# Designs tried in a protein design chat: VHH binders against UPF0598 protein C8orf82 homolog. Part 25

Target 1, 218 residues: UPF0598 protein C8orf82 homolog, of Mus musculus (Mouse) (q8ve95)
Amino acid sequence: MWPPSGAVRNLALVLARSQRARTCSGVERVSYTQGQSPEPRTREYFYYVDHQGQLFLDDSKMKNFITCFKDLQFLVTFFSRLRPNHSGRYEASFPFLSLCGRERNFLRCEDRPVVFTHLLASDSESPRLSYCGGGEALAIPFEPARLLPLAANGRLYHPAPERAGGVGLVRSALAFELSACFEYGPSSPTVPSHVHWQGRRIALTMDLAPLLPAAPPP
Below, E stands for the ipSAE of ESMFold2; O stands for the ipSAE of OpenDDE; V2 stands for 0.75 times the mean of E and O plus 0.25 times the DockQ between their complexes.

## First folded at step 20 (VHH; framework vhh_lunsekimig_d3)

Design f2 (from q1 with T107N; at its last look DockQ between E and O 0.62; V2 from the best seeds 0.73)
Fold by OpenDDE, look of step 20:
Structure f2 (fold): chain B 218 residues (1-218), chain A 120 residues (1-120)
Amino acid sequence: as target 1 above (218 residues)
Amino acid sequence: EVQLVESGGGVVQPGGSLRLSCAASGFTFSSYSLYWYRQAAGIERELIAAIRSGGSTNYRDSVKGRFTISRDNSENTMYLQMNSLRAEDTGLYYCATFDYSSGYWENDYWGQGTLVTVSS
């Protein structure tokens, strides 16, 4: 009675494709026209988010506080619908897409599409971190423990909605403010280990670190 | 109404110095952090120096050791002393302050900017 041949369970190594958070590195200048209609009743627009979290038309000659989009309803609509660009169009150059009716709004960014810009005053125990100037409508709970200071580029990051890449940039000015709460140990003078928030000493988890490239985007 | 007015910009040779001023009004000056930004042609606006209400400062690496941000609360004025100026320092310099609590761009206050040109 020959013992049954042990079925070698082919452990299909599900190569968890580490969804490397698509960095906005789309360097290739692609040709487009604002408002173009590749299909009937469809219009395509192209946008850019800078490291301050301000939204611009991509082809804007001047990108500053005067020329950025400030309409709250527009910003809220735009960023609430933001997702990775899997449209088959401009995916390399514009890695994110916001759909609004018949409009395809392609977005590229300097660092992250979500840029935290404000720390909202809350009557609640935990403040909310607002992004891209969207006020309360574009805000998430502030998680001080999950702040990630990245020594490589000197920038500060925070968790963001998964649909928008899962990691958001904290704009420099806000990062500066938050950095006042950082505790540096003698063993690592350049990377904080703790954050002091609302009278509590909180260890930084650094859990976002694997989601960020080790090297700053070129 | 919050107003920020920059002054002190001009044309200077490499290695030269300039002192920028930002006169502020319309808010409790002493209670807010203040920022200097600059924007070169075709480049994104960048934070170059910051000063908290308590006086602590930070600088962008590119200007560290050359630029000094300071504030005079009695005069509601912020300053940027710029030494050892380089061609790459050319740009429009903005004074800014932000109310972080509102979440809206309307509560980010910017001056009109002062132009600094470093050229031989």
Scores: ipSAE 0.909, ipTM 0.967, lowest interface PAE 0.5, mean pLDDT 92
Fold by ESMFold2, look of step 20:
Structure f2 (fold): chain B 218 residues (1-218), chain A 120 residues (1-120)
Amino acid sequence: as target 1 above (218 residues)
Amino acid sequence: EVQLVESGGGVVQPGGSLRLSCAASGFTFSSYSLYWYRQAAGIERELIAAIRSGGSTNYRDSVKGRFTISRDNSENTMYLQMNSLRAEDTGLYYCATFDYSSGYWENDYWGQGTLVTVSS
């Protein structure tokens, strides 16, 4: 073995392999029961957000547009209270936690916990991206210069609130619509260099790249 | 009331073809981009093809060259021509369109889906 041997190095290799292979088989290694009560007057629930921004109970057998949560007040409450999971419980499997009263709502994600689904007021001077079906109540300023197209997975990213991971995914349909605004350079025909927005040609900053995982595993 | 109704699904042998239709009503069809999604058993729904109001298209890499999306604005209908079908194309196929002006799920419109089965 060329690198020094040790439990820390072995754990890092296992985590990297698990992260790359996640969702290939769909098998979770941790068990839980929806609504479990590990302490008096406390309930725990487990959720999953897909790459379309749809929220489900983590153990739903059917995850499609019919079965996702759509209640606006619930979604706004859930995502507005989202934070990194530092509770000491399920941190490896569920990186985020929404604390709603006495409920601990653990969240894991296909990609990012924030998925931008809509572009509000697109022809105004202050367009906004809304996420996860929350409309204006779950929205942030649109920053076209900071769109990050990632060639390795063909996905598009945008800044998101720091409490929710700092970067969010643009759902595929919205990314397709925004791709009409991209300009590609002659030296890089697969990755855009500029975005055209409201009559302006804006160079893409690429400043979000450090917030995403390192280059995709080979 | 906005409605999207898929049709044309069925059972087909590998290598075969199917043509899906999405009949739309309750909105100005020519002004909206339209989308085909696919959901196989046990996995998340995925965007496979899209067509803008101006006619430009995009495809998921796994279907490029085999599937063709088109629209007929005079009939308010979108189509998906599916050729060289494979077992992995089996799934429930949905058409969709989205109203980005409100940002709420109630303004995302989905059909109920049409089942495509590519057997053996």
Scores: ipSAE 0.618, ipTM 0.846, lowest interface PAE 1.7, mean pLDDT 84
ESMFold2 (binder alone), look of step 20: mean pLDDT 81; pTM 0.803

Design f3 (from q1 with S53K; at its last look DockQ between E and O 0.58; V2 from the best seeds 0.00; counts 0 for: pae O 2.2 > 2)
Fold by OpenDDE, look of step 20:
Structure f3 (fold): chain B 218 residues (1-218), chain A 120 residues (1-120)
Amino acid sequence: as target 1 above (218 residues)
Amino acid sequence: EVQLVESGGGVVQPGGSLRLSCAASGFTFSSYSLYWYRQAAGIERELIAAIRKGGSTNYRDSVKGRFTISRDNSENTMYLQMNSLRAEDTGLYYCATFDYSSGYWETDYWGQGTLVTVSS
């Protein structure tokens, strides 16, 4: 009676490829022309999002409140279709892509492509965070426990749609407002441990920390 | 209509001082946080100082200890005292306030800016 050969269950270590949140570090100046057509009936455009969440043409000489895109429908269409750039074109310089019909809209950013700009009042218990000027159409539930203050750069982050990298920047003015709700302990005067929201003391989870580079992008 | 009007900019030597003013109208001044931004040539606009309605302040590290933001609610005016000015402080300085509830850029209120030039 030969003992049954123990089936060595090959534990396939599913190497969870840590999808390193593609940082907007595309410092390499690539050559492009706005509206170029690398293929028939295709047009390529190149955009930039600043740390305020304002969208610009990448080659705009002046990038300010006056020159940014403000059309709500355009912004909603643009950012709702935003995804990581896997097109084989400009992936290093423009890590994000928004497709609109025959248009390829390449996007780079100063920090994150999603920048939270407004805290929208909601009839629900929790407000919504709107991003990139898109109002209610570009908004997600606010999760105060998941706010991540990063001491390294002094910026504040919040969860964002996965298609857009999973982490969004909270613009500085909004971050300043939200920081009023932070509780600092004596052991860490620079990093809050809790947030006070709607009369509740909530511990910060810091769950986004692994998704952020330890060093600010150069 | 919300209006923000900056004044007090000018040319100053390194180490000098300026005081900027922002006159506000068209909203309940005392109920809003106020901000100073600046934009140097070729650089993105950056927040440099903020003051809440309760008077708490925050500063960018580069201006900390040199700049002081203050507000006079009776005069609907915000100030930025700038001391020990440096060449890198050169830029257009903006006063701002925001309605965070709307979600639209149109509810971001900016002044026209005042130019500060620090040169020898």
Scores: ipSAE 0.232, ipTM 0.652, lowest interface PAE 2.2, mean pLDDT 88
Fold by ESMFold2, look of step 20:
Parts: C-alpha cells; sequence; structure tokens
Structure f3 (fold): chain B 218 residues (1-218), chain A 120 residues (1-120)
C-alpha cells in the first residue's frame, strides 16, 4: 500500500507555516532561528542589549526589566567573552559575538554593547563604573576626565574594554546623576567643558569622540 | 522590602490630562533620585522624567512643557502630571529608583507599571 500524494502536500503546508512563524522581529531584516545549528555540535543564539544595559534574546516580543537576563554568572560570562564579530556569519547585523565553547552568541545593540549602569562606592579606593548589571565582576576604573557628552543624541559615553569597542554608553539615569557635576562653557550651554569631581575641576578630554564616528541627523 | 506602586493610569482623549502617582516604601525615600519611564508597543523603554533627591528635574524633549515630575517626601510619593496628552503618549508608565553603589540588577527597583491609553 502506497502513501497518498496528499500526505506530501500536507507536510509542505506544515513546513510553510513553520517558516512564517520563525520570522524574527519586523524591525530586523536578518533571518535566523534561536538555537540553530549550521554545523554539527555548534549552536547559535542571538541577543540584543538596550540603552539601559539590559540583555535580551533578540527576538523577545517583550523587552523590559522583568524579561531581561539577570543571572550574574551568565552576564559576567557573556560580557567578559565579548569580542567583535569576525566569524563570517551575521557580521553586518550583529557586530559583536560572545563565545562560550561551541556556542556562538551574536549581539546587536541599541547603542553600545557596554552600558554603564552603576557607580560603585569606594570608601577604600578609587570609584569604579560597572556595566550591564555585573557588579564588581564587570567593572572598570571611573575616569571622569574621559566622559564624553555627545550633543547629537544627548547621551553620555565613557571608556570601555577595547574588545567591546573601546567606548560604552552611560545609561540615562546614571548620566542624569553625573550631570550634577558638569560645568558648561560660555559658548556651549548644552555640552559641558569640565567635570567637578572629588574637589577638582577637570577638563573633559574628548578623546573618545573619534570612536563615535557618525551622529544621527537631528 | 522595597516597593514602588504606580497608580493613576487610564483612558483619556487627546488633549486630556492624567496624574500618575508612585507610592514608595522600604527605603529612605528622601535620599534617592526617582524616575519615570515609558514603554510604548514596539518601542524601547525610555526615561522621560527624573527628579533628584534635592528636587532638581530633567525631562525628555518630547514631554518637556507638558509633563511635570514632583515628589512629596512627607508622603513618600512621586508624581507625574501629564497635560496635553497625545496618542504618542500611550504606553506603560513605570516609576523606578536605583541603588547605584551595588552594581546588580536586583538593587534597581521598578514598579509594575500603570497603563495610559490616549485615544478617541
Amino acid sequence: as target 1 above (218 residues)
Amino acid sequence: EVQLVESGGGVVQPGGSLRLSCAASGFTFSSYSLYWYRQAAGIERELIAAIRKGGSTNYRDSVKGRFTISRDNSENTMYLQMNSLRAEDTGLYYCATFDYSSGYWETDYWGQGTLVTVSS
């Protein structure tokens, strides 16, 4: 007894519906499937970091403080292994990659892959900026002189690890807190020229500006 | 435990007004800056208004002149007065406060949100 021809057509219809359901966000044109295996023993996952420093699966329908990844060990591992995406796969849409064994964890960003979220108190030493919810495990020295306020988008930037692009975003709430320390020049009321920190008046170096090559038009 | 509870959301017509409240408990309210965030469907969550512990404020340009943030330290409550509402103001409104010194997500505190819908 031979299988009916209709069974093959029904299978094709099921596959067509599955392909439509696998389409990722309408904003992102690149097609992928979470957990895809383009070669044996390799899995690929796709992530998004927002301007608050919160990490999500790229195709999550709802991205907010409830749905972001919060597991400290995962976040520290993810961001500590972050590097530019030179894998030959998805480089245009996902500029960064976090490698965990045979897992390729692609990352795209609303702004920068490193987002400074907290300023860790230092009763005993120099203050440190921490990023992406990683506490002391994802922290670097705070360098007030190298804060870069960018007039084109109204955001604040700070040096970040070179492997993650060399510059990171200061999230809006922390930037608001730090703005209390800014001094504005006489001819530039919207961009500060100095920062007052721990009793010192420090000129902003602006040395990060070349790492932010294009501001969006106003 | 730290709690932030928003209220005052609802459905209004364009041009209308709403006043949101954020009742806070479990921390020294007067010692912290407070924030209002908004998230509309298909748009990233955004900071729209902030008030420092000393009372100074800042606003996103899209709400400046229409929204007013305030705080009442005696009632442990922050407010957002929203006037001249537009369809683009539709979204879920969160209040937040952060312990910047810890560095962990669990010490950033968020309310559950109150929905504002501006439609005819």
Scores: ipSAE 0.684, ipTM 0.867, lowest interface PAE 1.2, mean pLDDT 84
ESMFold2 (binder alone), look of step 20: mean pLDDT 81; pTM 0.796

Design f4 (from y1 with A50M; at its last look DockQ between E and O 0.62; V2 from the best seeds 0.73)
Fold by ESMFold2, look of step 20:
Structure f4 (fold): chain B 218 residues (1-218), chain A 120 residues (1-120)
Amino acid sequence: as target 1 above (218 residues)
Amino acid sequence: EVQLVESGGGVVQPGGSLRLSCAASGFTFSSYSLYWYRQAAGIERELIAMIRSGGSTRYVDSVKGRFTISRDNSENTMYLQMNSLRAEDTGLYYCATFDYSSGYWETDYWGQGTLVTVSS
C-alpha cells in the first residue's frame, strides 16, 4: 500500500512538471509528457537515476541532492517493482519499468538502475549493501569477492537483483571507502586481485565482467 | 541538528588558488569520513576528494596533484586547498558526510555549497 504522504507528494510533483514542461528535458531525442495517457485509465511517468543513486523525474531541470526523491516508502515501492522494460513502449531510451497497477513508471539511468549507497551492519557479520536510499528494504548481502573494479571507467560494481539488471554500481563515495581494502597484483597496478575484508584475504572472482562493457558510454 | 557550511568560494583567474572550508556541527566530527563534491552547470555532481577519520585521503584523477583535502578535528572543519585552477574547475562545491550504516538519504548530510568561478 502506497503511503499517502509519499504518493501524494510524488503525484503532485509529477503533474506539476508535466503541465509546465511540455517536452522532454535536455537533448530532445525522446518525446513524452509526464502523466500522459496513451490508453484509458493508464498513466505514464518518466524517471532518471544518477550515478549517486538518486531518483528524479527525467525532465527535472535541476538534479541534485536537494531535489531528488527521498520518501522511503516511495523509493522502496518504486525499486521493488522495477523490471526490464518489455512493454513495447520507450524500450530503447528507458530500459527499465516500475509497474504500479496501471501506472507505467519508465526509468533510464546514468549507469545502472541499482546504485549501492550504504553498507548496513548486521549482527551476523554478514553485512548488507543497500541501494538508492532504501535502507534494509532495498538491500542485498554484501559479497566482497564479487566486487568488480572496471578499469575502463574507474567505477566499482557488485551483483544486484536479476530483475533490476543483475549488476549494480557502487556509488563513488562508497567505492572510495572500499578501495582501501583492495590489493593489487604484481603485474597490474590498475586492477586489484584481492580484497581484504574482516581479516580475510579474498580473491576477486571477476565474474561480473562479461555483463559490463569495456568502455561504457558516458 | 547536523550542519555543514562551506565558505571560501570566489572568482579567480586560471592558474590561481582558493582554499575552501567546511564548518561542521551536530555530529561526532572525528568519527566520520568527509567528502568534497562539485557540480558544474549541466553536469552531474561528482565526488572529487575524500578524507577518512584517520586522515588518509583519496582524489579523483582530474584534481590529483592540484587539490589537497585536510581536516582539523579540534575545530570541526574540513578544507580543500585548490591550486593551479582551470576553467573546468568552475562549479558549486559541496562538502558532505554520510552515515553508511543507516541506509537512508536523510542521514547523508550536505552543505549548501560555495561557488567557484575560474575565468579570465
Scores: ipSAE 0.733, ipTM 0.902, lowest interface PAE 1.1, mean pLDDT 85
Fold by OpenDDE, look of step 20:
Structure f4 (fold): chain B 218 residues (1-218), chain A 120 residues (1-120)
Amino acid sequence: as target 1 above (218 residues)
Amino acid sequence: EVQLVESGGGVVQPGGSLRLSCAASGFTFSSYSLYWYRQAAGIERELIAMIRSGGSTRYVDSVKGRFTISRDNSENTMYLQMNSLRAEDTGLYYCATFDYSSGYWETDYWGQGTLVTVSS
């Protein structure tokens, strides 16, 4: 009676291809014309999001609060349709794409395409982080435990929609406000361990850390 | 209407000092955090200093120890004392305040800026 051959369960190590969140590092100046039509009835536009979450035309000479897009409907449409650029065009220089009818809106960013700019209903039990000036239409639940302070660049991050890379930047002004709630331990004076939110002491999970590059892009 | 008006900019030599002012109106000044930003030519606007309604301050590392942000609630004015100025401090300096509760850009308030030039 030959003992049954133990089925070596090939643990297919599903190499979770760590989808390294495509960093906006596309420094290569590519040639384009705003409103170009590479195909009939298609128009291509090129945009830039700064670290404040302001949206610009990429070729804008001046990028400031005056020249940024402020139309709510446009912003909501733009960012709600934002996805990684897999179009075969400008993927290295514009890693994100927003499709709007016949328009291809290519986007590059300074840090992240999602930049949290406002904290809605901060006094409520269910505060929301709004991003890129889109109000309630571009907002997600605020998760204070999942805030990630990155010591390497001094910036603050929060979970973002997966379609937009899964990690969003908290704009500096808001980050400064939120940082007042951080608790630093004696063992790590530069990285907070807890956040005090609405009277609760909450441990930071640091779960976003693997999604961020260890070193700031050069 | 909310208004922020910066003043005090000018030309100064390296190592020199300037004091910027931001006169505010149209909102409850004492209830809001206030910010100084600067923008060098060809560079994005950057936050450099903050003062909360309670008076606590924060600085970016590049200006820490050299710049001091302060506020006078009785005069609705914020200040930035800049000492040991460097060439890299050259730029347009903006005063700002934000209402974080709205979610819209219309509740971000900016001044017109004051130019600071540090040159030999």
Scores: ipSAE 0.809, ipTM 0.921, lowest interface PAE 0.6, mean pLDDT 92
ESMFold2 (binder alone), look of step 20: mean pLDDT 81; pTM 0.804

## First folded at step 21 (VHH; framework vhh_lunsekimig_d3)

Design e1 (from y1 with T107N; at its last look DockQ between E and O 0.25; V2 from the best seeds 0.00; counts 0 for: pae E 6.5 > 2)
Fold by ESMFold2, look of step 21:
Structure e1 (fold): chain B 218 residues (1-218), chain A 120 residues (1-120)
Amino acid sequence: as target 1 above (218 residues)
Amino acid sequence: EVQLVESGGGVVQPGGSLRLSCAASGFTFSSYSLYWYRQAAGIERELIAAIRSGGSTRYVDSVKGRFTISRDNSENTMYLQMNSLRAEDTGLYYCATFDYSSGYWENDYWGQGTLVTVSS
């Protein structure tokens, strides 16, 4: 069902774990201090991105639309420099890292580090998906044929930059709007086979599925 | 200017009912999908119900069967009928719409929220 209700309990997505709002909070016990300096002239900060694409300090007690980071220049810099965390530090708890000068900005995420929030018109007539509050500066071509509705969690995914894991999450409200364009076949009543976009009927490729946790085999 | 104003929040007992309203202005109401979000203290704002311009609806599992979203295009108002309320339903309830004209989504619009408290 959309939006998904089962993703929080899925052990296969350890890197994308979230604190479920309606259960007792379990916080992974990672020892750090915001702004810590493990060596001279180096500072480390720790961040979290939710399933809506909002960025927070990881230790923020209040995570909502009012308290998320909104500065466009900061968000563009943060996400444009995002890459897998191979620093040797905090890799298990923070799978991604944004390097800004001598700052190491560690990131963990509820699902994916790239969360598409808006569908923008383009001067070239091709629409673009923007992510994580970056507007046109954090945007990629929209590829409707490559939308991946994942039955295991009921979420919708789309190609994302390879440096950020290759696959991004479509936020719930945008996914709801796009799902109106899906067509289901008689042999696939819970998984759509086609998307209707701008007057054309397009077969879904499903080519992103290997980049996500595999469904249990039949 | 787009405006969304929630009302109808209050204090209710467990098992009780409450109806929220979202009065909208500044856009062609009947052309847009509308959304209810809920926020408990210290938790991210979560989508709980949605209604398309054509009237089709979606709900998260935790409210399915208890909450009903509806719209009255003649009054530019969306509603959330909440039945069988539980303590876990306590929170701020926001209405939202998004500028999804012609398949492009560039702007988000939110109300200020209305508080629902479910307590003995």
Scores: ipSAE 0.129, ipTM 0.594, lowest interface PAE 6.5, mean pLDDT 81
Fold by OpenDDE, look of step 21:
Structure e1 (fold): chain B 218 residues (1-218), chain A 120 residues (1-120)
Amino acid sequence: as target 1 above (218 residues)
Amino acid sequence: EVQLVESGGGVVQPGGSLRLSCAASGFTFSSYSLYWYRQAAGIERELIAAIRSGGSTRYVDSVKGRFTISRDNSENTMYLQMNSLRAEDTGLYYCATFDYSSGYWENDYWGQGTLVTVSS
């Protein structure tokens, strides 16, 4: 009685293609015209998000609070439709794309396309973290345990929608506010180990660290 | 209406000092964090100093040891003492405060800015 040949279950190692969070890489200056029409009934526009989360036309001479887009409906529409640019056009220079009807809105950013700007007051048990000035319409649950302080650049990160790269930058002013809750241990005076939130001591998971580009070698 | 008005900017030689002021109105000054930003020509606006309602402060590395942010709640005024000024400190300096609870840009308040020029 020959023992049955054990079916070697080929564990298909689903190589989880580590979707390297597309960073806004240093953009070779490409030639474009705002509102260009490469195809009939299509318009292309080019945008830039700064480290404060403010949205600009890419070719704006002055990029400040006065010149940024503030229309809520526009911002919500723009960022809710944001995805990686796989259009075959300007992918290296504008790694993100927002489609709106006949418009192709190409986006590059200083750090991340999602920049968390506000912590919304909530009657609920967990506050919501809002990004790019979009209020409640552009907000996700705040996860204090998943805050990632990056010592290499001194910036703070939080999980973001996967469609927008999975990691968002916390703008510096908000990061300053949140840092009041950080606990530093004697073993690592520059990187917090815990966050105190709503009376609870919470360990930082650092789970976003693999998604961020390794600090350029000093 | 919330108003922030910067003053104290001017032309100074390298190594010199300036004191900027930000007069605030239209909100409970003592309850909010306040910020100094600067914007050099062709460069993005950057946070350089922050002060919480409780008085704790933070600085970017480029200004640490040279700049001091402070506030006078009785006068609704924030200050930036700038010492050992360098050419790279040239720019428009903005006072700011933010209401984080709404999530809208309309509740981010900025002054008109004061120009600091450090030149020999």
Scores: ipSAE 0.920, ipTM 0.971, lowest interface PAE 0.5, mean pLDDT 92
ESMFold2 (binder alone), look of step 21: mean pLDDT 82; pTM 0.805

Design e2 (from y1 with A50G R58K; at its last look DockQ between E and O 0.51; V2 from the best seeds 0.00; counts 0 for: pae E 4.8 > 2)
Fold by OpenDDE, look of step 21:
Structure e2 (fold): chain B 218 residues (1-218), chain A 120 residues (1-120)
Amino acid sequence: as target 1 above (218 residues)
Amino acid sequence: EVQLVESGGGVVQPGGSLRLSCAASGFTFSSYSLYWYRQAAGIERELIAGIRSGGSTKYVDSVKGRFTISRDNSENTMYLQMNSLRAEDTGLYYCATFDYSSGYWETDYWGQGTLVTVSS
């Protein structure tokens, strides 16, 4: 009685499709009209997020702190519903989409759709990192170990919600503040190895590095 | 009310120098980091220099060695000494300070800006 041939468990190498964090590709300007209605009872709007995390209408001539959206309820609604654009419309030019009722809000960004702007004081052991001016409503736990300084572009990144690409940009001013906590070793004077946070020396994991393009977006 | 008022902008030839000032009021000046931003025509506003409450400074590479940010806490004034000015330095320069604990745009404070034009 020959023992039954061991079922070679096909270890389906679940090729973890390295979900490359969807970057805002600077694709060719597409033609659109703000408020267009491709279908009955649907309106399409087009937005832009800059590297400071400020939200604009994409066709705004002037993009600054005066012209950006500041309404908290709007920002919270907009960014809480933000997803990758798989609508079949404008996917290359506007890689993200926020749905609000009958409105399709297409979004492109300078770097990342999530831009961390504030470090909220918390009664808890760890502060919360807020993004795009959304206060507590748009905030995640701050993970100092997972900060990623990218030497290629001099920018700082942090984990972000998966639905919004998984990686967020830390705005320059906040990155400047956080950089005071970085420890540089003699072997790598340009890339920190540790962060000093709340009296603890914490090694940077660099775990976000594979999710970022090696080359800065053109 | 927090107020930031920039001054010192003007027209200068390439290689020239300017000193910008930012007069601040309405907050504890010595407790906050301060920043200089600039915005060229058709380009996004960019941070060019920062100074922490403790006096440590940082610059973007494009201005390193040419620009110096400083602060006088006794006068609630921040400065930007700009030397060896180039045409690419042309833009509106903004003074800024942020309350990072609030999470809202309303606590990001900006001046009205001062125009720097570098032209032959």
Scores: ipSAE 0.913, ipTM 0.968, lowest interface PAE 0.5, mean pLDDT 93
Fold by ESMFold2, look of step 21:
Structure e2 (fold): chain B 218 residues (1-218), chain A 120 residues (1-120)
Amino acid sequence: as target 1 above (218 residues)
Amino acid sequence: EVQLVESGGGVVQPGGSLRLSCAASGFTFSSYSLYWYRQAAGIERELIAGIRSGGSTKYVDSVKGRFTISRDNSENTMYLQMNSLRAEDTGLYYCATFDYSSGYWETDYWGQGTLVTVSS
């Protein structure tokens, strides 16, 4: 049943109606009201995902591990329905949209909308990365050759579903664990050349680099 | 049940030192990586230091050279030695551990935090 407790969705709807619109990320001030109805039978809500993979209402006064959404069924439905925002509304500030019935759920991100949090079945022949608190229901094959350590920000990335931007962030604690498997070449001490995984030495492909935003100028 | 309990926070002048402790129970301490996180007012919490089960460490740039993470597997305790403290180090400090090998229906484990205030 979606969600396991309908009260979670109803409570968020009621609370969103009373919240004042706030600036989102400091780029351009965006005015909205949680639960707004720009057309009949349609409601709009605004969300934010941080670099830990935690989901919040965009205008939440506190964004921490206590206040994030944790309901598994809600998270799975939200992220499984995530698409690029081509609605004509809020596209510049909220690049992604999760469509849940008659709800348009706009999403903006600290980094990427997909944030990998756990490595599942790591001893198996087919380990999987799970993201955004969804466990096995939000998981994809782990591809160690396609891990991308990005020197510009010190973060680690991995392929993600194309509908959600094609590349996802590995949260910092998981990235720390995986970095133990990296091998650095003698001519590149800050950028690894290989990853060692399950007894194999695998060359890093670096094929995700074009999907990441250009580095800001100095 | 997993429990993590931080201690050692307090008020200190800029340039001073504090040592934080994280006492752990309810799991095989020596088998897991442990982490310190910091949350300042109005900022999302961030990882600042980690220590693997084998003892290797990693730090964010803002604390490198000033903070030292360590663990004592015989006492099931992780430490954070904080030197040359600055006003921007003020915040709640949390210890954490995460189960990365299964992930099914699992919650990350956090302490309740210890407050560090750096003021003149």
Scores: ipSAE 0.249, ipTM 0.655, lowest interface PAE 4.8, mean pLDDT 82
ESMFold2 (binder alone), look of step 21: mean pLDDT 80; pTM 0.794

